# VHH binders against Uncharacterized protein YNL108C, part 35

Target 1, 262 residues: Uncharacterized protein YNL108C, of Saccharomyces cerevisiae (p53929)
Amino acid sequence: AIENIYIARHGYRSNWLPKGPYPPPPTGIDNDVPLSEHGVEQAHELANYISKLDVKPEMIFSSPFYRCLETSKPTVEALKIPLYVDRGVGEWYKPDRPIIPEPATHEVMSKFFPSMISPDWEPSIIPSNKGETEEDIFERCHKFWPVFIDRVERKFPNVKTIMIVTHAATKSALGMNLLKFSSAKEPIDNKGTFIRNGSCAIDKFELVKGENESIPFEEREWKLTMNGNTSFLTNGEEMNWTFMNAFEAGSDADIKARRAAE
Below, E stands for the ipSAE of ESMFold2; O stands for the ipSAE of OpenDDE; V2 stands for 0.75 times the mean of E and O plus 0.25 times the DockQ between their complexes.

## First folded at step 19 (VHH)

Design w2 (from r6 with M11V G16R S35G V37Y R39Q G44Q P45R W47L S49A A75S L79M L93V; framework vhh_7d4b_2; at its last look DockQ between E and O 0.01; V2 from the best seeds 0.00; counts 0 for: pae E 14.0 > 2, off the site)
Fold by ESMFold2, look of step 19:
Structure w2 (fold): chain B 262 residues (1-262), chain A 123 residues (1-123)
Amino acid sequence: as target 1 above (262 residues)
Amino acid sequence: QVQLVESGGGVVQPGRSLRLSCAASGFIFSRYWMGWYRQAPGKQRELVAYISGSGDYTYYADSVKGRFTISRDNSKNTMYLQMNSLKPEDTAVYYCAKGYSPWYRGSEPFDHWGQGTQVTVSS
């Protein structure tokens, strides 16, 4: 049974650099941008950090978007662990977009990441192709967890620790659902703390153990023991985002707003 | 505290090769970007090359591209500069530098230097 869950955000995107021109998406899919060189270095720093933890992930479940697979790659290589893609941890897009990007297929991504993406994993849930409100992504993550964990535990009954690599909004919504909050806009304690969602930031959620031998997922209690850790990154926390921001995380509007404040 | 110690400088004939080393201590070496700078007498300091913490990304000034190779061995906390096809114009004091990624705050990414090692290319 799963006892530890790490959730990490992808690294620094190529189009967040101060100046262009920026590389086109390798897949040709809108918004499927690669990491910058900086983001690749963050991914290596994350892998090095993870390789030294006492409790290491035994499997990775990644968003299908290129930057998340890129972020996962150094950890897969360092730990020699399997990786699966699950669309249920995919990006959040607001409904006001004219076209909602759909991720590349397993076949296409396997050409960019040969021998990295394991076959035979169906999505736990598929995000709406018409975009999602804040309430919609929170509900997507609520439905994701029981389906996902049941499948992981059925297919891999001896695995105790997994890692999810995803996006800022999805990371926050996943974590708030594990902690059993009713929205992603709440603080997690009486000190006003929010889940931190910087580039390559990593959470750790630990199962609260008891005497019960078998507990349905919805009855399990989780605690956050690592909140958006970036201490292993040379530049510390970058690009942190919460649902209190006015814009989609890392969007052109978000970047423009951040630069105007400098 | 951060310590950077350059070695491998000397006097060499044009067209020959030289390898500089920078021994680093006082910080987690693999986590930081490293670079080489040089300064000739009466000239301003100039960037020669830099390398990411993992070694995946390198940059070279146009004047040395194709002739110099920057590298690092994270197990030995050491950065290197292999200098081939040396020219009299390469004569300078060479400094090892430690810093942050170029994206940190848009400022100069390097904030610590070693004492330097003299390279002289002459007949």
Scores: ipSAE 0.000, ipTM 0.231, lowest interface PAE 14.0, mean pLDDT 88
Fold by OpenDDE, look of step 19:
Structure w2 (fold): chain B 262 residues (1-262), chain A 123 residues (1-123)
Amino acid sequence: as target 1 above (262 residues)
Amino acid sequence: QVQLVESGGGVVQPGRSLRLSCAASGFIFSRYWMGWYRQAPGKQRELVAYISGSGDYTYYADSVKGRFTISRDNSKNTMYLQMNSLKPEDTAVYYCAKGYSPWYRGSEPFDHWGQGTQVTVSS
């Protein structure tokens, strides 16, 4: 059974920089923006950090979006581990968004990331092309986990530690589901603590019950042992986001609001 | 403010059943784990059962497994404890509790309690 799960948000986006011009999405897909140079640096710092951990991921499951694959790349190279893409951990888009982006195909992404993306992995869940409410994304992640873990354990029975690279909202929703909360819009303790989702922030979840893979996923218990760690980043935590924020994570509106608050 | 109000307690003979209710207010009910504690005279408060926000996960103390059932109705902001096959040793004040995931929070997952309802099992 899977015993350790790392979940990381992608690095600093190009369109988060205070000044343009911003590079267009390499894939041509709306909102599929690349990392900034700073974000790439963060990704390398993350890789360096992970390479020093006692318990290292044995494979990565990444969101199909470009920025997540960029974030994953240094870790893949450092650890020489396989990377798979799962649409189930893709970005969260609200229904009122004019365009709901669909990620590039495996073939297209493989052109940008030669020899990095392993084939033979179907999406565990496909996000709605009509957008998702806060409830919807939470439910998506709820449904994602049992399907995903079952597939991982069946295909890779000897793997114990995995890493997911995803987005702020999805990272939150995934984690909160592991902790068996009913919403991602809730603190995890009475101190008002939220799962922290800075750029290249990384969570760790450890299995505390259900070490036998024959135990249904729903009966397994997980503990958050690392919450949005960014101690390895030169600039520390940046662009933290929670569902308590008014805008979609990393959106133009979010950036605008943040700038106004500075 | 958080309010938890227990009801349904009483005096019953061994082997009988009681159903406790906890009416919750002052917070988003579905977002929190809920639980039942009990405290007998001269004894420490002990965990009886708890339930996740969605109700998908439940836990029972060994002493009540197979006899007690915890449930919740999030539309009514109410948690229940169905107690069957009651025993004298079940006699205690039962407290409704609000909290978080126990395997994350550890030994103290709950942070609010009601005033309690007395359950007495005697012949």
Scores: ipSAE 0.000, ipTM 0.246, lowest interface PAE 12.2, mean pLDDT 91
ESMFold2 (binder alone), look of step 19: mean pLDDT 86; pTM 0.872

Design w3 (from r6, 16 letters changed; framework vhh_8cml_1; at its last look DockQ between E and O 0.50; V2 from the best seeds 0.00; counts 0 for: pae E 16.5 > 2, off the site)
Fold by OpenDDE, look of step 19:
Structure w3 (fold): chain B 262 residues (1-262), chain A 123 residues (1-123)
Amino acid sequence: as target 1 above (262 residues)
Amino acid sequence: EVQLVESGGGLVQPGGSLRLSCAASGFIFSRYWMGWFRQAPGQEREFVAYISGSGDYTYYSDSAKGRFTISRDNAKNTVYLQMNSLKPEDTGVYFCAKGYSPWYRGSEPFDHWGQGTQVTVSS
């Protein structure tokens, strides 16, 4: 049974840089932007950090988007662990967005990441191609977990620790569901704490109930033991996002708003 | 400079009501989530409620649910906390809070607090 879950946001995006020109998406898919050089550095720092952990992930499940795979790559190389792509942990897009991006196929992504992506993993859930409300993304993640964990445990019965590499909104929604909250916008404690989602920020969830029992996922209890850790990053936390932000995480609108608020 | 000025606190009997106000200045009010916190003597500051910039989303602590209502008037740059059915346990200093900037690197979702207003619930 899965006992530990790491969840990390991708690194610093290329289009977050204050100065262009920005590289086009390698896949040609809208919003499938690559990491900046800084983001790649963050990914290496993350890998270095993970490599020093007592409890290391045994496999990675990544969002299919390019920036997440880039973020995952150093960790995969450092730990020599398998990586699978699951669309269920893909990016959050609002319904009012003119285009809802669909990720590149496994075949396409494998060209960019040779031998990194393991085959034979069907998506646990597929995000709506019409976009998602805040409620929708939370629900997606709610539905994702039992399907995903069941599949992981069936296919990899000896695996105890996994890592998910995803996006800010999805990371929040995933975590909040593990903690059995009813919304991604709720604080996780009486201090008004939120899950922090900086670039390459990493969460850890530990199983506290159900370790020795074959119980359904819904009956398992998890504890957040690491919240948006960025202590290993040279620049610390950058581009933190929560649902308290008005815009899609990392979107042009988000960046514009951030710059305006500076 | 961000300024938050609370008002409306006072002494009230159990079961009574108070309406707190927070006048905000120094930032684009409608762009930020606002919140209320409180601190009882010898206790840590705790979350009470927060509201989105547009006012469309509100959230409450367990202790506040069903009794307190957070609202805002963006035209007046003011956030309110209507407190009903007050209990002695609600006694403390209530602080208005501004949601954090997108560039804020703090550990909390709020980056500014007012000086607070005293609320005392006693028979």
Scores: ipSAE 0.025, ipTM 0.395, lowest interface PAE 4.8, mean pLDDT 90
Fold by ESMFold2, look of step 19:
Structure w3 (fold): chain B 262 residues (1-262), chain A 123 residues (1-123)
Amino acid sequence: as target 1 above (262 residues)
Amino acid sequence: EVQLVESGGGLVQPGGSLRLSCAASGFIFSRYWMGWFRQAPGQEREFVAYISGSGDYTYYSDSAKGRFTISRDNAKNTVYLQMNSLKPEDTGVYFCAKGYSPWYRGSEPFDHWGQGTQVTVSS
C-alpha cells in the first residue's frame, strides 16, 4: 500500500520572465506554456535532490500540462521510473474565464515527450470545463484521492512511494485534503503555517495510520513531513502562492500584483 | 516604531463574551496580515485567528471556529477578536501579531507582537 506521497509544483514558467516576447505554447493550447531555461534548471536540481533521498518515488503521476511534464522529465530520466498522466491533478482556472483551457491529448503530448508517458491510465477525475471556484477545486481534490489511490494500489500493489507533479492551487488542495482540513485556506498548525507552493517546491506526506491497503482511504491518516522544500534550488523559494491571493497562481495579474507590492 | 496595544481582556464566567482590540501604529496597516495568538501558563503560544490586510479572508483554529470572530477596521488601524461562548480552556494571555502574506519570502512570518491582554474564564 502507498506509504509516502510527494507533491511538487512545476518549475518557473517562461512567461514569468521580466521581458517578452515569450515562446508560444508548444501544443497551441492557451496557458500551456513551457518552462523557462531557469525552470528547466530547477527541474534538474529537483531530480538531483530526489535521486539522493533515502525514500525515492517509484512512479510519477503528472498533470497533462506541458510545464509539468517538463518538470517531471529529469526525474524520470534519473530514476528510470514510469510516468502516467492524470487529468485529476490538472490546473485550476476560475469560472470567469471565457474559455477554459483543456490539456493536449496523450497522443499529442507523446510527440513532445517520446517514450516518457506510459499508456493505459485513465483520469481519476476530470476538472470542470467551465472553471472552478476555490470550493470546486477543493472538492475535486477531495474526490480525486480515494479513486486515485484505489486504482494505484490495485494496479501496482507493491508500490509504496509515488510523486505527483502539479500546479500551486492543486498541490495545496491535494495536501489539505490529505491532512483532512475543511478548506485550503486554513493554517496547518498552531503557529499559523501554510503549505508552501513555490516553483519546483516539493511536499512529502507520510502515512501514520492505515498500513494495509484493505483499509478505506478515508480512514488513513497522513502527516506532512516536508513542506514546500526548495532548499536544493540555487535561488531558493520563488513564486510562492496560496488561496489568500486574489489571482490565479502565476497569472499575469498575479505577477503584476507582486511587482506593485515591491 | 511599530506598536501593537491590546485591550479588552478581563475575567468572565463560562459562556460569557469578551471583545479584544489591538490598536496598531508605525506601519501601513492595510498592507499587513493581523493575527491573534494565545498562551496559557506553561504552554507554548498558539494560533487563534488570522485576517488578511483587506479583511477579505479570515481563518481560525479548530477551537475558535464558530465562537470567535476576527475583524479589522483599516480606517482606525485596529484589529478585533470577538470571543463568544467562552470556556475555561480559553484562559490565557492573548497577543496581537503583525504578519506577512503567505507569499512573503522572509524567514519570520510575524515580525511584531503586542504585550498581550489577560483573559480569564472561571466561575
Scores: ipSAE 0.000, ipTM 0.210, lowest interface PAE 16.5, mean pLDDT 87
ESMFold2 (binder alone), look of step 19: mean pLDDT 86; pTM 0.871

Design w4 (from r6, 16 letters changed; framework vhh_7aqx_2; at its last look DockQ between E and O 0.01; V2 from the best seeds 0.00; counts 0 for: pae E 17.6 > 2, off the site)
Fold by OpenDDE, look of step 19:
Structure w4 (fold): chain B 262 residues (1-262), chain A 123 residues (1-123)
Amino acid sequence: as target 1 above (262 residues)
Amino acid sequence: QVQLQESGGGLVQAGGSLRLSCTTSGFIFSRYWFSWFRQAPGEEREFVGYISGSGDYTYYADSVKGRFTISRDNAKNTFYLQMNSLKTEDTAVYYCAKGYSPWYRGSEPFDHWGQGTQVTVSS
């Protein structure tokens, strides 16, 4: 059974920089923006951090979006571990968004990341092409986990530690589901703490109940042992996001709101 | 200077209602989310609930869910805790808290607290 799950947000996006011009999405897909140079640096710092962990991921499952694959790349190279793409951990888009981006195909992404993406992995869940409410993304992640973990354990029975590279909203929703909360909008403790989702922030979940694969996922219990760790980043935590930010994470509206709050 | 000040506390009988206010100054009120906490004697500070910046979303602890309501008035730079169906166990000092800026690089969710207001619910 999977015993450890790392979940990390992608690095600093190119369009988060205060000044343009911003590079167009390499894939030509709307919102599929690349990392900034700073984001790439963060990704390397993340890789360096992970490489020093006692318990290292044996596999990475990444969102199909370019920025997540960029974030994953240094870790893949450092640890020499396989990477798979799962649409189930893709970005959250609200229904009122004019365009709901569809991620590039495996074939297209493999052109940008040669020999990095392992084939033969079907999406555990496919996000709605009509967008998702906050409830929808939580539900997506809820449905994602049992399908995903079952598949991982069946295909890779010897793997104990995995890493997911995803987006802020999805990271929150994934984690909150592991912790068996009913929403991604509630605090995880009595202090009002939220899962922290800075750029390249990493969470760790450890299995505390259900070590046997025969135990259904729903009966397994997880503990958050690392919450949005960014201690390894030179600049520390940046662009933290929670559902309290009210806007899609990293969106133009989000950035505008953040700047206005300065 | 950022300031938060609670008011509206007092003595109330069980089953009664009370409305607390948190008046704020020193920042753009509408940009921040807020929370209520309480601390009973001999107990740790307990989360009560929060309200989003827009006011569109609220969350409550299970202990107060269905009885307490948080709201905000951006024009008055004030947010509220409406407490209905009060119980003796609701007796505590109630604190209001301000959320961090979205650009904050810390581990704590709140950067400022009020001084607290005493709420006593008698049987």
Scores: ipSAE 0.052, ipTM 0.559, lowest interface PAE 3.8, mean pLDDT 91
Fold by ESMFold2, look of step 19:
Structure w4 (fold): chain B 262 residues (1-262), chain A 123 residues (1-123)
Amino acid sequence: as target 1 above (262 residues)
Amino acid sequence: QVQLQESGGGLVQAGGSLRLSCTTSGFIFSRYWFSWFRQAPGEEREFVGYISGSGDYTYYADSVKGRFTISRDNAKNTFYLQMNSLKTEDTAVYYCAKGYSPWYRGSEPFDHWGQGTQVTVSS
């Protein structure tokens, strides 16, 4: 039964750097951009941090987007643990976007990450190809959890700790659902604290001990014991994002707005 | 059936302009990036530049930077090469290509090519 869940955001994207040229998307799929060299360094720092934890992930479930697989790779190599792709933790795209990017196929992803992606895992849910409102992605993540955990526990009954590698909006929506909030736009305490979603930031959610047995997943209670930790990163927190932002996390519009505010 | 077809080539005086088109079919146009290449007689194909499916990213070889512009029109499944300030060394057959990516490990970085269109720049 799953007792610990880590959720991490991918590292710093190549197209967030102030100047190009930027490398083309490796898969040829628009918005499937790779990490910057800085982002790759963040991924290695994350792996080093994870390698020193007392409670380590025993497997990774990654978004199918290239940058999430890149972020996962150093941890897979350091810990020698399996990785599966689940489209249910994929990127969030607003419905007013003219084109909704879709991830590369399993066959294409395997060409870029040979021997890294384990077979025989179907998506727990498939995000809309017409985009999602803020309410839609929150609902997607709400539906994701019971389907996903049931399948993990049935297939891997002895695994207690997993890690999800995903995107800012999905990370936030997943965490807020796990904590049983009704939206991703509310604070998690009376001090105004929000889940932190910086690049390569990592959350830890722990099962409350009195509810660790055969109860349905949606009746289990979780607590956040590590909130968007970036203490292991040389530059600390970067690119933090919340649903209160007007733009999709890390989009060209978001970057433009951040630069205008400097 | 994946198809790419170049058009718009021809004869032009040095300093002039031409616009090439690459019309595509048989795949989801916006999911893939596209590239222009050119090949002079007896030479290897030379990379000219690329554009992402969204149009948010473009890149140009140093030999054409500032003179050539790549653009696209999703409604027509077509992308373009605007060539300005043409020089005699720009004389070549120009090819459009649908790429996987320079990062994938397949045998070829591009999986489909057009037939080519001749551009001749006279002095």
Scores: ipSAE 0.000, ipTM 0.128, lowest interface PAE 17.6, mean pLDDT 86
ESMFold2 (binder alone), look of step 19: mean pLDDT 81; pTM 0.823

Design w5 (from r8 with W103Y G106W; framework vhh_7pa5_2; at its last look DockQ between E and O 0.64; V2 from the best seeds 0.00; counts 0 for: pae E 6.2 > 2, grease 24.7 > 24.2)
Fold by ESMFold2, look of step 19:
Structure w5 (fold): chain B 262 residues (1-262), chain A 124 residues (1-124)
Amino acid sequence: as target 1 above (262 residues)
Amino acid sequence: QVQLVESGGGMVQPGGSLRLSCAASGFTFSRYWMSWVRRAPGKGPEWVSYISGSGDYTYYADSVKGRFTISRDNAKNTLYLQMNSLKPEDTALYYCAKGYSPYYRWSGEPFDHWGQGTQVTVSS
């Protein structure tokens, strides 16, 4: 049964750099933005950190977007563990977009990441193709967990530790659902702490064990034992985001607002 | 299924102008970055310009910056290349491309879907 869950956000995006030119997406899909060279460095630092943990992930479940696969690659190589793509941990796009981006297919992704993506994993849930409100992504993550964990535990009964590589909004919504909050906008403690969602930041959630470890997922209790750790990154925390931000994480509007505030 | 049809090529004198068009079908045009790519006689493909799905971000090869302008009309599923101040070295078969970027090394070909091309010839 799953006892430990790591959740990480992808590394620094190429279009977050102050000056272009920015590379077009390798898949050709709009908004499938690749990592910057800085983001690739963050992904390697993350892999090095993970390689030294006492409790290591035994498999990775990644968003289908290119930057998340790029972020996962150094860890897959270092630990030699399988990776699966699950659309259920995909990006959050608000409903006001005229076109909601869709990820590349498994076939296309495999051309860019040969031998990295394991076959025969269906999405636990498919995000709306009409965009999602804050309430919608919170609900998507609520529905994701029981379907996902049940399938992982049935297919891999001896696996105890997994890692999810995803996006800021999805990471936050996944974590808040795991901790059984009603909203992603709540603090997680009486000190006003929020889940931290910097680029390449990593959470750890641990199962609170009881006498009945085979209980339904919804009855299990989890605690956050590592909150958005970036201590292993050369530049520390960058691009932290929460649902209190008016804009989609890392969007052009978010970047413009950050630059205006310095 | 994916179909790209280029038009607008021709012969011009140095310093002249041409406007290329590319009609796209078989995919959701506005979801993809689009490219212009050219092949000079006896040479391999050379990218010229990229444009984002929305049209808000454009990139150009150094050899064409300031002379060429890429644009798109998502309502008409059409990609354009306005070429001004043409030089003999711009002589090539010009292709509209949907797909992969030459910035990343994962294949031998930069693009999986090309049109048939439209010839641009710049000569005295």
Scores: ipSAE 0.067, ipTM 0.548, lowest interface PAE 6.2, mean pLDDT 88
Fold by OpenDDE, look of step 19:
Parts: sequence; structure tokens; C-alpha cells
Structure w5 (fold): chain B 262 residues (1-262), chain A 124 residues (1-124)
Amino acid sequence: as target 1 above (262 residues)
Amino acid sequence: QVQLVESGGGMVQPGGSLRLSCAASGFTFSRYWMSWVRRAPGKGPEWVSYISGSGDYTYYADSVKGRFTISRDNAKNTLYLQMNSLKPEDTALYYCAKGYSPYYRWSGEPFDHWGQGTQVTVSS
């Protein structure tokens, strides 16, 4: 059974920089933006941090979006572990968007990340192409976990530690589901603590009940032992986001609001 | 099946103007960045301009900045290139490209994600 789960947000996006011009998405898909140079640096710092952990991930499951693959790349190279893409951990988009981005195909991504993406992994769940409410993304993640974990444990029965590279909203929703909350918009403790989702922030979840893989996922219990750790980043936490924020994480509206607040 | 059909090309005198159009079908137009690329006789393809799916971001080659304007109508699945102050050096076959990015390498396939092209000739 899987015993440890790391979940990390992608690095600093190119379009988060205060000045343009911003590079176009390499995939040509709108909103599939690449990391900034700073984001790439963060990804390397993340890899370095992970490489020093006592318990290291044995494989990575990444969102199919370019920025997540970029974030994953240094870790893959450092640890020499396989990377799979799962659409189930893709970005959250609200229904009011005029267009809902879909990720590039495996073929396209493989051109940019040669020999990095392992084939033969079906999506655990497909995000709605019509967008998702806050409830929808939470439900997506709820449905994702049992399917995903079952598949991982069946295909890789000896693997104990995995890493997911994803987005702020998805990261939050995934984590909150592991902790068996009913919503991603509530604190995880009586102190009002939220899961932190800065760029390249990393969470760790440890299995505390249900070590036998025969135990249904729903009966397993997890503990958050690392919450949005960014201690290894030179600039510390950047672009933290929670569902308590007014705008989609990393959106133009979000950036504008952040700048106005400065 | 992805289809791109360019139109609006022709012959004009130096200083003249043309407006190119590209009708797109077979994909969700608004989801993709679109580009104009041109190929002059005896030369390799040259990037001219590209625009984001939403139209919020536009980029131009230095050679056409201030003279050309890229735009799109997502409701009509159409890409445009307004070309003003045309020069003989602008003479080329102009292509509309889907999902074009400067990060892509030219595959040598002339019509992979490209239209048939429209000829622009600037001559006195």
C-alpha cells in the first residue's frame, strides 16, 4: 500500500512576472503557460530538497500542463524515477470561463519532454470540459483518489511513496480529501490553518491507518505531516493561494488583485 | 479535421495595405494561439505574428512592428492580419498556423497545422 504522498504545486509562472512580453505557451494551448526562469529555479530547488529527504518519492504523477511537467523535470532527473501524467490532477477552471483549456496530447508533450513521460497510464478521472465549481473540483478529487490509488497499487505493488505535481486548487482539494474534510474551504485545525499552496510548495501525507492494501481507500486515514513547505526556496513562499481567495489561482484577475494589494 | 484557409492576398504597390483572413475549422479555435508565418522565394519561413487564444496577447516580428496588426474573431473562427505600409520585402506566401509557437521546430511538412497560404506581392 502507498504509505507516503507528496503533493507539490508547480513553480512560478511566466505570466506572473510584473512585466511582459510573456512567452507564448510552447504547446500553443491558451493558458498552458510555461514557468518563468524563476519558476525553473524553484523547480530545481524543489528537486534538491526532495533528493535530501529520508523518504523519497519513487515516482511522480503530474498534471499534463506544461508548467507542471517543467516543475517535475528536475526531480525526475535527480532521482531518476518515472513520471506519469494523469489528467485527474489537472488544473481547476471555473464554468464562467469562455473557454476551458485542455492539455496537450502525450505526443505533443513528449516533443518537449523527450523520454521523460512514461506511456501507458490512463487518466484516473477527466475534468469537466465545461468547467468546475468549487464543489465540482472537490468532488473530482474525491473520486480521483480511490481510482488512482487502486491503479497505482495494482500496477506498482512495491511502491510506497509517490509524488503528485499539480496546481494550487487541485492540490488543496486533493489534500483536503485525504484528510476527510467535506470542503476545501475550511481550516484543517482549530487555529484556522489552511493548506498552503505557494509556488513549488510541497505537502506530505502519511498513512496512519490502513496499511494493508486490501483495506478500501475510504477506510484509510492520512495525516498531514508537511504543509506547503517552502523552506528550501530562496525567496520563500510566493503566490500562496487558497479557496478563500476571490479569484482562480494564478489567473490574470488574481495577479491583478495581488498587485493592487501591494 | 483541422482546416485553415487563408485569403486576402494580392498585389499592391509599396505603401499599400492588405488584410489577410484565415478561416479555421475542425478544432476549438479560441483554445489555441494562432500565428502568421511567411515564406519568401528562396528563403526559409519567417515568423510574422502570433496571438493568444483570448486575443489579450499579441506579438510581432521586428520587421513588421508598427505596420502589421494581428487580431481574431473567436465567434467567427477567423484570424486576421492587417498589413499597412507594405514594402517589397514583405512579398511572400503568407500562412496561417494553428498552435504555432517559437518553440516548435519546423518539421518540413508544409501543411502540418498550416493553411495553403495566400500570396502577397508588393511591387511598383
Scores: ipSAE 0.419, ipTM 0.743, lowest interface PAE 0.9, mean pLDDT 92
ESMFold2 (binder alone), look of step 19: mean pLDDT 82; pTM 0.834

